# VH-VL binders against q9c0h5r722to879, part 2

Target 1, 158 residues: q9c0h5r722to879
Amino acid sequence: WSSESIKKPMIVTSDRHVKKEACELFKLIQMYMGDRRAKADPLHVALEVATKGWSVQGLRDELYIQLCRQTTENFRLESLARGWELMAICLAFFPPTPKFHSYLEGYIYRHMDPVNDTKGVAISTYAKYCYHKLQKAALTGAKKGLKKPNVEEIRHAK

## First folded at step 15 (VH-VL)

Design y1
Fold by OpenDDE, fold request of step 17:
Structure y1 (fold): chain C 158 residues (1-158), chain A 121 residues (1-121), chain B 111 residues (1-111)
Amino acid sequence: as target 1 above (158 residues)
Amino acid sequence: QVELVQSGAEVKKPGESLKISCKGSGYSFTYYWIGWVRQAPGKGLEWMGIIWPSDSYTRYSPSFQGQVTISADKSISTAYLQWSSLKASDTAMYYCARISLYRTYGAFDIWGQGTLVTVSS
Amino acid sequence: DIALTQPASVSGSPGQSITISCTGTSSDVGSYNYVHWYQQHPGKAPKLMIYDVSNRPSGVSNRFSGSKSGNTASLTISGLQAEDEADYYCSSYTSSDTLFVFGGGTKLTVL
């Protein structure tokens, strides 16, 4: 977990657009998690995050690794909970790449152990939920069609 | 023990409807995709479609889209494959299989014993 | 269209090593290591023998191994035994609407 912004993508990329968007994405994640001042309500922030991951394939793995970062050694319970929630939301719209699947799966799986639970936040419950969503998303694929994610879909994914 | 048990062999006539079943046990049924695979007599394996039992989300092979319906009842850990109107060409062995995404990507790791469907006049 | 090509048949004597090839026609198949191998005895359901190119499930003999070079995956069976006589299918996950594709199968005869 970091309170500071990232200066570069966590995943190596040569795509300038992805580089730029990755930094912005991280800020949005921080906003949703409550670690950064948000300019919009949480649902709209989540929508923006989901839309970025949905529309830019190269950002998907970056998005998930950023969420992994922000949910690792995060002692802010509300922030931590929101991080997992956001992960679940994103999984409703797109999976990670098959190459990144194992990593994310492993990360989530490790957090399914109740030993990871903290007072006030049942991380294992969030992880189980994300695990289930990941497995589904893997073969579902990204949301199909030209219609972007919407707020209603975000609400249902939460 | 993790297993998939399919319904028994079927003998039908063209035009008849049919629904065969695949029951899972020994694992969390709602955490795995179920796939259906056709094998015509003396032929190879053909992927037909998949279902997510938790909410019955389905995906079909383009070759089988509209030809069959895949469904599930998670309350009894059962997946189904059905035809509204059978054809002679539907004669085949049909397998259900669990698709694993744990430490693998898309391996059919558990198979039912198969259901033989014979369609003849 | 995505297709996996296997030889129709292979044969070997007991104790020998044989290899079955599986060649993808699409670059997509070659870009992923999601090739799996199944064994099917007559009248029986397929059995997963190798997953993700080279991994063996629990309970599968170490005589079975998998590899990949370019767009061709290979199943190798060493120390061939009579019980290995079966049909073998390769399969692959694809990123297309056809999520899964199977090879045409290879009949292995033990002489």
Scores: ipSAE 0.930, ipTM 0.957, lowest interface PAE 0.5, mean pLDDT 95
Fold by ESMFold2, fold request of step 17:
Structure y1 (fold): chain C 158 residues (1-158), chain A 121 residues (1-121), chain B 111 residues (1-111)
Amino acid sequence: as target 1 above (158 residues)
Amino acid sequence: QVELVQSGAEVKKPGESLKISCKGSGYSFTYYWIGWVRQAPGKGLEWMGIIWPSDSYTRYSPSFQGQVTISADKSISTAYLQWSSLKASDTAMYYCARISLYRTYGAFDIWGQGTLVTVSS
Amino acid sequence: DIALTQPASVSGSPGQSITISCTGTSSDVGSYNYVHWYQQHPGKAPKLMIYDVSNRPSGVSNRFSGSKSGNTASLTISGLQAEDEADYYCSSYTSSDTLFVFGGGTKLTVL
């Protein structure tokens, strides 16, 4: 977990679009989780996060790594819960790449043990929901079509 | 014990319809994809399509798109493979299999015993 | 053009080691560790023998091992026994709409 901004993506990339969007993505994740001030309500912040991950294929693994970072060693219970919630929302629209699947699957799986609930909010419940979403997303692929995610789709995914 | 149990062998005529079943037990049925795999006599394995039983979302192999229907009833932990009009070339062994994404990606880790479908005039 | 190429047949004598190859026409085999191997005896369903290149499921003999080099995965059976006589299939994830592909199969004959 960090309260500070990042200047570079967590995954090394030569794609300048991905580099720029990764830093802005981290800010949006912090805003959804309540760790950074936001003018927009949480639903519209989640919409912007999901839209960036959906639109920029090269950003998807970075997005999930940032969520793992912000849900690891996060003792702010509301922030932690919202981080898992945001992961579930994003998994409704796109999976990580197959190369990253095992990492994310393992991360989520480790949090499904109820022993994690004694360290904070009911993390195992959020993790089980994310696990189910990941398993479907892995063989479904990203949301198809020409239209970006909208507010009603985000509300449904939540 | 984790199992997939398929319906029994079928002998049909061309033009007849058929629906065969695959019932899962011993695991959380809605947490795994179920795939259907065809094996023509003396031939290799061909995946036909997959279903996510929780919401019945399906994907078909390009070779089988439009030729069969895959469905599921999660309330009884059962997946189905269905033909509206059988052809002699549909004579084959049909397997259902569980597809694992647990600590792996796309391993067909549990197989049904197979359903032999014979279509002859 | 995405396919997995296996030799049609291999043979060996009891006690020997044999290797079955599985070569992809795309970089998917070389890029991912999601290559799996199945054994199928006549009239029986396939059985998963190796997953993710080299992992053995519980209950599979340590005589079965797997490896990968470049775009080619290999299944090795050491100490060959009569009951190893079967068809062997590899499978892999693909990055295309086909999602999965099975190799054509290799008939192992124990002499």
Scores: ipSAE 0.605, ipTM 0.843, lowest interface PAE 1.5, mean pLDDT 88
Fold by ESMFold2, look of step 16:
Structure y1 (fold): chain C 158 residues (1-158), chain A 121 residues (1-121), chain B 111 residues (1-111)
Amino acid sequence: as target 1 above (158 residues)
Amino acid sequence: QVELVQSGAEVKKPGESLKISCKGSGYSFTYYWIGWVRQAPGKGLEWMGIIWPSDSYTRYSPSFQGQVTISADKSISTAYLQWSSLKASDTAMYYCARISLYRTYGAFDIWGQGTLVTVSS
Amino acid sequence: DIALTQPASVSGSPGQSITISCTGTSSDVGSYNYVHWYQQHPGKAPKLMIYDVSNRPSGVSNRFSGSKSGNTASLTISGLQAEDEADYYCSSYTSSDTLFVFGGGTKLTVL
């Protein structure tokens, strides 16, 4: 987890558009998670994050790695919960690339056991939902058009 | 413990309809893709399509798009393969198989026993 | 939508090692390590023997091993036994609309 900005993407790329978008994406992730001030409400921040990943294919793996970073050793419980929520939202609309599937799958899988739950955050419940979404997304591909899911649907769609 | 059990062999005439089934047990049925694989007599394996049982989203191999219908009923952990009008060339063994994405991408890790469909010449 | 190429047949004597090849393209075997091998005895369903090039599922003998170089994956069976006589198929994820592709199959005969 970091409270600071990043100056370059976590995945090496030669695409200057992807480099710029990766740094801006991290700020949006921080905004959704409550670790950075935002003027837009959380739903519209999530929409912008999901739209960038859907629109800019070169950002998809970077987006998921940034979410993994921000949900790892994150002791800000509301931020942690929102990070997993955002991962689930994005997985409803696009998968990671096939080459990076196993990295995200392994990360999510490690969090599916209730032993990983922290006080006030049921990480295993979020992880199981993300796992389910990842498995579908992997063989579906990106969806046409972006739908705005809400947090309540995550809790009740299990 | 984990298994896919298919419906029994079928002997049909050209022009008849048919729906065969594949029931999963011993695992969370909605957490895995189910695929259908055809094997004509003396021939190799060819995948036909896949279904996500949780919402019935389907994706077909281009060779089988429009030729068959794949469906599922998640409440009874069952997937289906259906023809509206059988042809003699549909004579084959049909397998359902579970697709694993755990630590992999697209291994058919559990197979049904197969359903032999014979369409009279 | 080009099928993976396997030899039609291979043979060996008990105790020998044999190798079955599976040649694809840069759109499948060449780009991804999602290459799998299935064994099929006559009248029976296929069984997953190797996944992701070289991994063995639980219960599969360590006599079965897999590797890949470029666009060609290989299944090696060491210490050949009579029960290994079967058809063997490779498969791969592909970036095309076909999603998956199987090889044509290889009949292994144990002499």
Scores: ipSAE 0.685, ipTM 0.861, lowest interface PAE 1.2, mean pLDDT 88
Fold by ESMFold2, look of step 15:
Structure y1 (fold): chain C 158 residues (1-158), chain A 121 residues (1-121), chain B 111 residues (1-111)
Amino acid sequence: as target 1 above (158 residues)
Amino acid sequence: QVELVQSGAEVKKPGESLKISCKGSGYSFTYYWIGWVRQAPGKGLEWMGIIWPSDSYTRYSPSFQGQVTISADKSISTAYLQWSSLKASDTAMYYCARISLYRTYGAFDIWGQGTLVTVSS
Amino acid sequence: DIALTQPASVSGSPGQSITISCTGTSSDVGSYNYVHWYQQHPGKAPKLMIYDVSNRPSGVSNRFSGSKSGNTASLTISGLQAEDEADYYCSSYTSSDTLFVFGGGTKLTVL
């Protein structure tokens, strides 16, 4: 977990667009989790995060590793819960790449054991939900069509 | 014991409908994709389609789109393969299989025993 | 589509080793390690023998091993036994609408 901005993506890339978008994405994740001030309400922040991952395929693995980072050793319980929630929301719209699947699956799976639960936050319950979403997303693929995610779809995905 | 149990062999005439079943037990049925695989007499394996039993979302192989219907009833841990009008060329063995994404990607790790469908005049 | 090429048949004597190849493209075999192998005896359902190129499910003999080089995956059976006589299929994930591809199958005869 970090309260600070990042200057470069978690996944090494030479793509200038991906580098820029990765830094903006991290700010949006922090805003959704309540770790950075946001002018927009949480639902619209989640919409922007999901839209970026859906529309920019090169960001999908980066998005998920950033969520893993922000849910690891995060002792702010509301922030931690919202991080897992955002992961579940994104999995409704797009999977990680097949190469990243095993990493994300392993991360989520390790959190499904109730031994990881913290007072006030049942992490294992959130992780089980994300696991179910990941398994479906892997063979569904990204949500198809030209329509970007909308507010009602984000509400439904929560 | 983790298993998939399929309905019994069928002998049908062209034009008849048919719905065969695949019941899962010994595992969390809604946490795995179920796929259907066709094997014509003396031929290889062809995947037909998959279903996510939790919400009945389906994907079909392009060769089988519009030819069959895949469905599930998660309350009884059962998936189905259905024809509205059988053809003689539908004569084959049909398998259901569980598709795992647990520490793997797309392995058909548990198979039903198969349902032989014979369509002849 | 048929994208995975296997030899139609292979044969070997008891105690020998044999290898069955499964050749595809970078998009199904080369870039991913999601090649799986199935054994099918006559009149029986297929059984998963190897997953993710080289991993063995519980209950599968260590005489079965898998590997990959470039766009070709290989199943090797050491110490051939009469019961190994069967058809063997490889499969792979694809990210297209085809989703999965099976190889055409290889009939193994134990002499």
Scores: ipSAE 0.685, ipTM 0.865, lowest interface PAE 1.1, mean pLDDT 88

Design y1
Fold by ESMFold2, fold request of step 17:
Structure y1 (fold): chain C 158 residues (1-158), chain A 121 residues (1-121), chain B 111 residues (1-111)
Amino acid sequence: as target 1 above (158 residues)
Amino acid sequence: QVELVQSGAEVKKPGESLKISCKGSGYSFTYYWIGWVRQAPGKGLEWMGIIWPSDSYTRYSPSFQGQVTISADKSISTAYLQWSSLKASDTAMYYCARISLYRTYGAFDIWGQGTLVTVSS
Amino acid sequence: DIALTQPASVSGSPGQSITISCTGTSSDVGSYNYVHWYQQHPGKAPKLMIYDVSNRPSGVSNRFSGSKSGNTASLTISGLQAEDEADYYCSSYTSSDTLFVFGGGTKLTVL
């Protein structure tokens, strides 16, 4: 977990556009989690995060690494819950790349132990839901079509 | 323990319909993809399509798109493979298999015993 | 026809080691470690022997091992035994529309 902005992506890339988008993505994740002030409501922030991951394939693994970072050693319980919630939302629209699958699968799996629930946040329930979403998404792929995610799809994914 | 049990062998005529089944037990059926694999006599393995039993989402191999229908009834932990009009070339062994994404990607880790389908005049 | 390339047959004497190759492309074996091996005795269903190039499922003998270099994966059976006589198939995830590809199969004969 970090309260600070990032100046470079978690994944090394040579694409300047991806580098810039990764830093903006981190701000949006922080906004959704309540760790950064936002004028837009959480639903709109989630929509923007999901849309960026859906539309920019090169950003998907970075998005999931940032979510793993922000849900690891996060002692702000509301923020922690929102981080897992955002992961579940994104997994409804796109998977990580196959190369990243094992990392994210392992991360989610480790959090499925009910011992994680002893602090007032049902992390294991979020993780179990994320796991089911990941398993389907892995062989379904990203949602196809020209239309980006919309507000109704985000509400359904929660 | 964990197993997939398929319906019995079938002898059919060209033009007849057929639906064969694959029942899973000993695991959480809706947490794994089920795939169907064809093996013509003396030939290798060809995957035909997959289904996510939780919502019945299907994806077909390009070679089999429009040739068969894959479905599931999650309430009885069963997947199906169906033909509307069999051809003699459909004579083959058909396997269902569980596809794992647990610590792997696309391993067919549990197989049914197979259903022999014979289509002849 | 999209298939991973395997030799049609391979043979060895009891106690020896044999290696079965599985050659794909940069879209499958070359880019991913999601290469799996299956053993199939006549009249029986396939059985997963190796997953992710080199991992053995529980209950599979350590005489079976796997490796990969470039676009080619290999299954090695050491201490060859009569019951190893079977057909062996590799498979891989692929980024293409076919999602998975299987090899054509290799008949192993124990002399």
Scores: ipSAE 0.713, ipTM 0.874, lowest interface PAE 0.9, mean pLDDT 88
Fold by OpenDDE, look of step 15:
Parts: C-alpha cells; sequence; structure tokens
Structure y1 (fold): chain C 158 residues (1-158), chain A 121 residues (1-121), chain B 111 residues (1-111)
C-alpha cells in the first residue's frame, strides 16, 4: 500500500498511452479506496476505473497489480475493504490476461485464509468472492459489445 | 474423492432427442467450469463447449454452436449435454471434464468416464 | 485456422526416451504458454499428464516431462514402460472463440 502516487506503471510497458493511463488509474483507485480526495462519488470513480480497464486491454494487468499493491499491507481497514471491492467490480467486466492470471489468482487465494481477517473487515470473504469471479471471468472474457460499463452494472458488481 | 460420473451409454435413432448428464462430487461444483469433449470412433478429442454451473453461463465451440445445448443444475452438481435431433454423425464418446484454473490455465484435470452415444437407423 | 499438429505415431523400446511434438499453426496457439498433455488408454478417459507446458499434476510419474521451443511443445517420456502405450493429446487454451484446441493425437507404441 502506498499513499503516494505512482510515477510510472508497475508493469513495464513501452506503450505511451498505457504509461499515462496507469498513473491516472492509480489515482482513481486511491480515490475509490478513500486514500485520495475524490472528484466524484465512489460509484462513478469505480465506473471510470472499470471503463478504463475494459476499453484498454493493455491496462488490465496494470490495474490488477495496482489493486494488489493497494490491498497489501494496508492498515486502513476501510481503504482495504474498498480495494477488494473494486477488484471484484473490475473482475465483473474483464479478467487479467492469461499471463497475469496465475499471479492474481495466487494473490487472491492467499487472502482467502481467515487469518487475514481483521476487526470489522473479513478480507477472506472478499477474497473468496474475487476468486470466484476471477475463475469465471477467466473463460468468460471481457464484457462484450459496444456498450461501455454503466453505473447500474457497477452497482450490481459489488 | 473428486470425480465426475456420467450417465450410461445411449442407443438412439436419427431424429431423436437426447440428454446426457455429468455429476460432480468431492468438490465445490460451482467453482469450476465444466467442459464437454467429443471423440468420434477412432478419432481425436474435440472441444464442444463449457458451462459455469453457478449461473449456467455457456460458451460453445464454433463447430458445435447451435448443434447442442449445454446446461447445468447446480443444486445437484450436474451438467448436461443435449441434442434436439440426433444425427448418425453424432455417434461418439462424450466426456465431461472439469477445467482447472488454479496454477494452470485451461487444463481439464478431472474427467468423467465418458458416455457412448450411438446413433443408427 | 487454429490447429495443433502432432505426429500420428511414435514408438520406442522399454527404457528408452521418446518425444512427442505439438506444433501450433496459429498466433493464438503459438504463444504456447498454456499447452497441456493428456494420456488416453484404449477405452478410458483422457488423463492430464502435463499442464502449462511443463508442470506435472500430483500423482503423475516424473518420467513425464514437457518443454517448449518456439511454437512447438514437446512431451518427453523417459524410461519408457509398457503401460505408457497409449494415445497422447496436446491441447491449448486460446483467446479466440475456440477456447480450447486439441492436437490430432499421437499413438505411442512400446515395442
Amino acid sequence: as target 1 above (158 residues)
Amino acid sequence: QVELVQSGAEVKKPGESLKISCKGSGYSFTYYWIGWVRQAPGKGLEWMGIIWPSDSYTRYSPSFQGQVTISADKSISTAYLQWSSLKASDTAMYYCARISLYRTYGAFDIWGQGTLVTVSS
Amino acid sequence: DIALTQPASVSGSPGQSITISCTGTSSDVGSYNYVHWYQQHPGKAPKLMIYDVSNRPSGVSNRFSGSKSGNTASLTISGLQAEDEADYYCSSYTSSDTLFVFGGGTKLTVL
């Protein structure tokens, strides 16, 4: 977990667009988690995050690794819970690439142990939910069609 | 013990409908994709489709799209493969298999014993 | 066109090592990061022997190993035994509409 913004993508990329979007994406993630001042309500922030991941395939793994970062050693319980929630939301719209699947799967799986639960936040429950969503999303693929994610879909993905 | 048990052999005539089953046990049925694989006599394996049992989301191979229907009843941990109208060319062994996505991507790690379907006049 | 090509047959004597190749012809298959191998004895269901190119499931003999070079994956069976006589299929996940593709299969005969 970091309170600071990132200056470069966590995953090495040569794509200038991804580089730029990665930094913005991290800010949005922080906003949703409550670690940064939000410019919009949480649902709309989540929508923006989900839309970016949905529309830019090259950003998906970056998105998930950023979420892993922000849910690792995060002592802010509300922030932590929201991070996992955002992960679940994103998994409703797109999976990571097959290359990144094992990493994300392992990460989620490790957090399914109740030993990770804290007062007031059952991380294991979030992780189990995300695990289930990941397994499905892996073979479902990204949301199909031309219609972008909408707020209602975000709400239902929570 | 994790296993998939399929329904028994079927002998049918062209034009008849058929629904065969695959029951999972020993694991959480709703956490794994179930796939169907066809094997014609003396031929290789052919992927037909998959189903997510928890909500019955399905994906088909282009070759089998519209030719068969895959369904599931999660309450009894059972997946189904069905034909509305069988053809002689549907004669084959049909396998259901669990797809593992844990530390692997797309491996069929548990297989049913197979259901032989014979379609002849 | 998504396809995996295997030799129709291979043979070896007990104690020998044999290799079965699996070559992808499509870019989606060509990445070959998710190639799996199955063993099928006559009248039996396939059994997963290797997943993700080179990993063995629990219970699979260490005589079975997998590798990849370019767009060709290989299954190697060392110390060939009579019980190894079977059909072997490679398979791969693809990101296309054809999520899973199987090779044509290879008949392994132990002489």
Scores: ipSAE 0.839, ipTM 0.922, lowest interface PAE 0.6, mean pLDDT 94
Fold by OpenDDE, fold request of step 17:
Structure y1 (fold): chain C 158 residues (1-158), chain A 121 residues (1-121), chain B 111 residues (1-111)
Amino acid sequence: as target 1 above (158 residues)
Amino acid sequence: QVELVQSGAEVKKPGESLKISCKGSGYSFTYYWIGWVRQAPGKGLEWMGIIWPSDSYTRYSPSFQGQVTISADKSISTAYLQWSSLKASDTAMYYCARISLYRTYGAFDIWGQGTLVTVSS
Amino acid sequence: DIALTQPASVSGSPGQSITISCTGTSSDVGSYNYVHWYQQHPGKAPKLMIYDVSNRPSGVSNRFSGSKSGNTASLTISGLQAEDEADYYCSSYTSSDTLFVFGGGTKLTVL
């Protein structure tokens, strides 16, 4: 977890667009998690995050690794919970690449252990939910069509 | 033990409807995709489609889209494959299989014993 | 069309090593390392023998191994035994609408 912004993508990429969007994406994640002042309500922030991941395939793994970062050693319980929530939301719209699947799966799986639960947040419950979502998303693929994610879909993805 | 058990062999005539079943046991049925695979006599394996039993979301092979319907009843850990109108060309062995995404990506790690469907006039 | 091509048949004597190739005809198949191998004895359901190119499930003999070079995946069976006589299918996950594709199968005969 970091309170600071990232200056470059967490994944290695040569894609200029991904490089450009990665930092902004991280800020949005921080906004949703409550670690950064938000310009919009959380629902709309989540929509923006999901839309970015949905529309830019190369940004998906970056998105998920950023979420992993922000949910690792995060002692802000509300922030932590919202991070996992955001992960679940994103998984409703697109999976990680097959190459990144194993990493994300492993990460989620490890957090399914109740040992990760804190007094205020049942992380294991969030993780189990995300695990289920990941397994589905893997073969579902990204939301198809030209219609972007919407607020209602975000609500249902929680 | 993890297993998939399919319904028995079927002998049908062209034009008849048919629904065969695949019941899972020994694992969390709603956490794995179920796939259906066709094998015509003396031929190879053909992927037909998949279903997510938790909410019955389905995907079909383009070759089988509209030709069959895949469904599931998670309450009894059962997946189904059905035809509204059978053709002679539907004569084949049909397998259901669990698709694993754990430590692998898309491996059919558990198979049913198969259901032989014979369609003849 | 996404397709995997296998030789129709392969044969070997007991104790020998044989290799079955599986070649992807599409770039989509070649881009992924998600090739799996299945063994099918007559009248039986397929059995997963190798997953993700080279991984062996528990309970599968170490005589079975897998590799990949370019767009061709290979199943190698060492120390060939009579019980190995079966049909072998390669399969691959694809990111296309055809999520899974199977090869045409290879009949292995143990002489």
Scores: ipSAE 0.930, ipTM 0.957, lowest interface PAE 0.5, mean pLDDT 95
Fold by OpenDDE, look of step 16:
Structure y1 (fold): chain C 158 residues (1-158), chain A 121 residues (1-121), chain B 111 residues (1-111)
Amino acid sequence: as target 1 above (158 residues)
Amino acid sequence: QVELVQSGAEVKKPGESLKISCKGSGYSFTYYWIGWVRQAPGKGLEWMGIIWPSDSYTRYSPSFQGQVTISADKSISTAYLQWSSLKASDTAMYYCARISLYRTYGAFDIWGQGTLVTVSS
Amino acid sequence: DIALTQPASVSGSPGQSITISCTGTSSDVGSYNYVHWYQQHPGKAPKLMIYDVSNRPSGVSNRFSGSKSGNTASLTISGLQAEDEADYYCSSYTSSDTLFVFGGGTKLTVL
């Protein structure tokens, strides 16, 4: 977990667009988690995050690794819960790449043990939910069609 | 023990409908994709489609789209494959199989014993 | 068109090593390391022998190994035994509408 912004993508990429969007994406994640002041309500912030990951394939693994970062050693319970919630939301619209699947799966799996639960936040419950979403999303693929994610879909994905 | 058990052999006539089943046990049925694979007599394996039992989301092979219907009842950990109107060319062994996405990607790690479907006049 | 090509048949004597090839004819198949191998005895369901090119599931003999070079995956069976006589199928996940593709199968005869 970090309170600071990132200056470069967490994944290795040669895509200039991904490089540019990665920092903005991280800010949005922080906004949703409550670690950064948001200019919009949480649902709209989540929509923006989901839309970016949906529309830019190269940004998906970056998105998920950023979420892993923000849910690791995060002692802010509300922030932590919202991070996992955002992960679940994103998994409703797109999976990570097959190459990144095992990493994300392992990360989520390790958090499914109730021993990881903290007072006030059942991390294992969030992780189990995300695990289920990940397994489905892996073969479902990204949301199909030309219509972008909408607020109603975000609400339903929570 | 993790296993998939399929319904018994079927003998049908062209034009008849059919629904065969695949029941899972020994694992969380709703956490794994179930796939169906066809094997015509003396021929190879053909992927038909998959289903997510939790919400019955399905994907079909283009070759089988509209030809069969895959469904599931998660309350009894059972997946189904059905035809509205059988053809002689549907004669084959049909396997259900669990798809592993844990440490693998797209492997059928558990198979049912198969259901033989014979369609003849 | 997405396809995996296998030899129709291979044979070997007990104790020998044999190799079965699986060649992808599509860039989508050759680009990924999601090739799996299945063994099928007559009248039996397929059994997963190798996943992701070179990994063995628990309980599978170490006589079975897998590799890949370019767009060709290979299954090698060392110390051939009579019980190895079966049909072998390669398979691959693809990101296309055809999520899974199987090779044509290879009949292995132990002489």
Scores: ipSAE 0.862, ipTM 0.931, lowest interface PAE 0.6, mean pLDDT 94

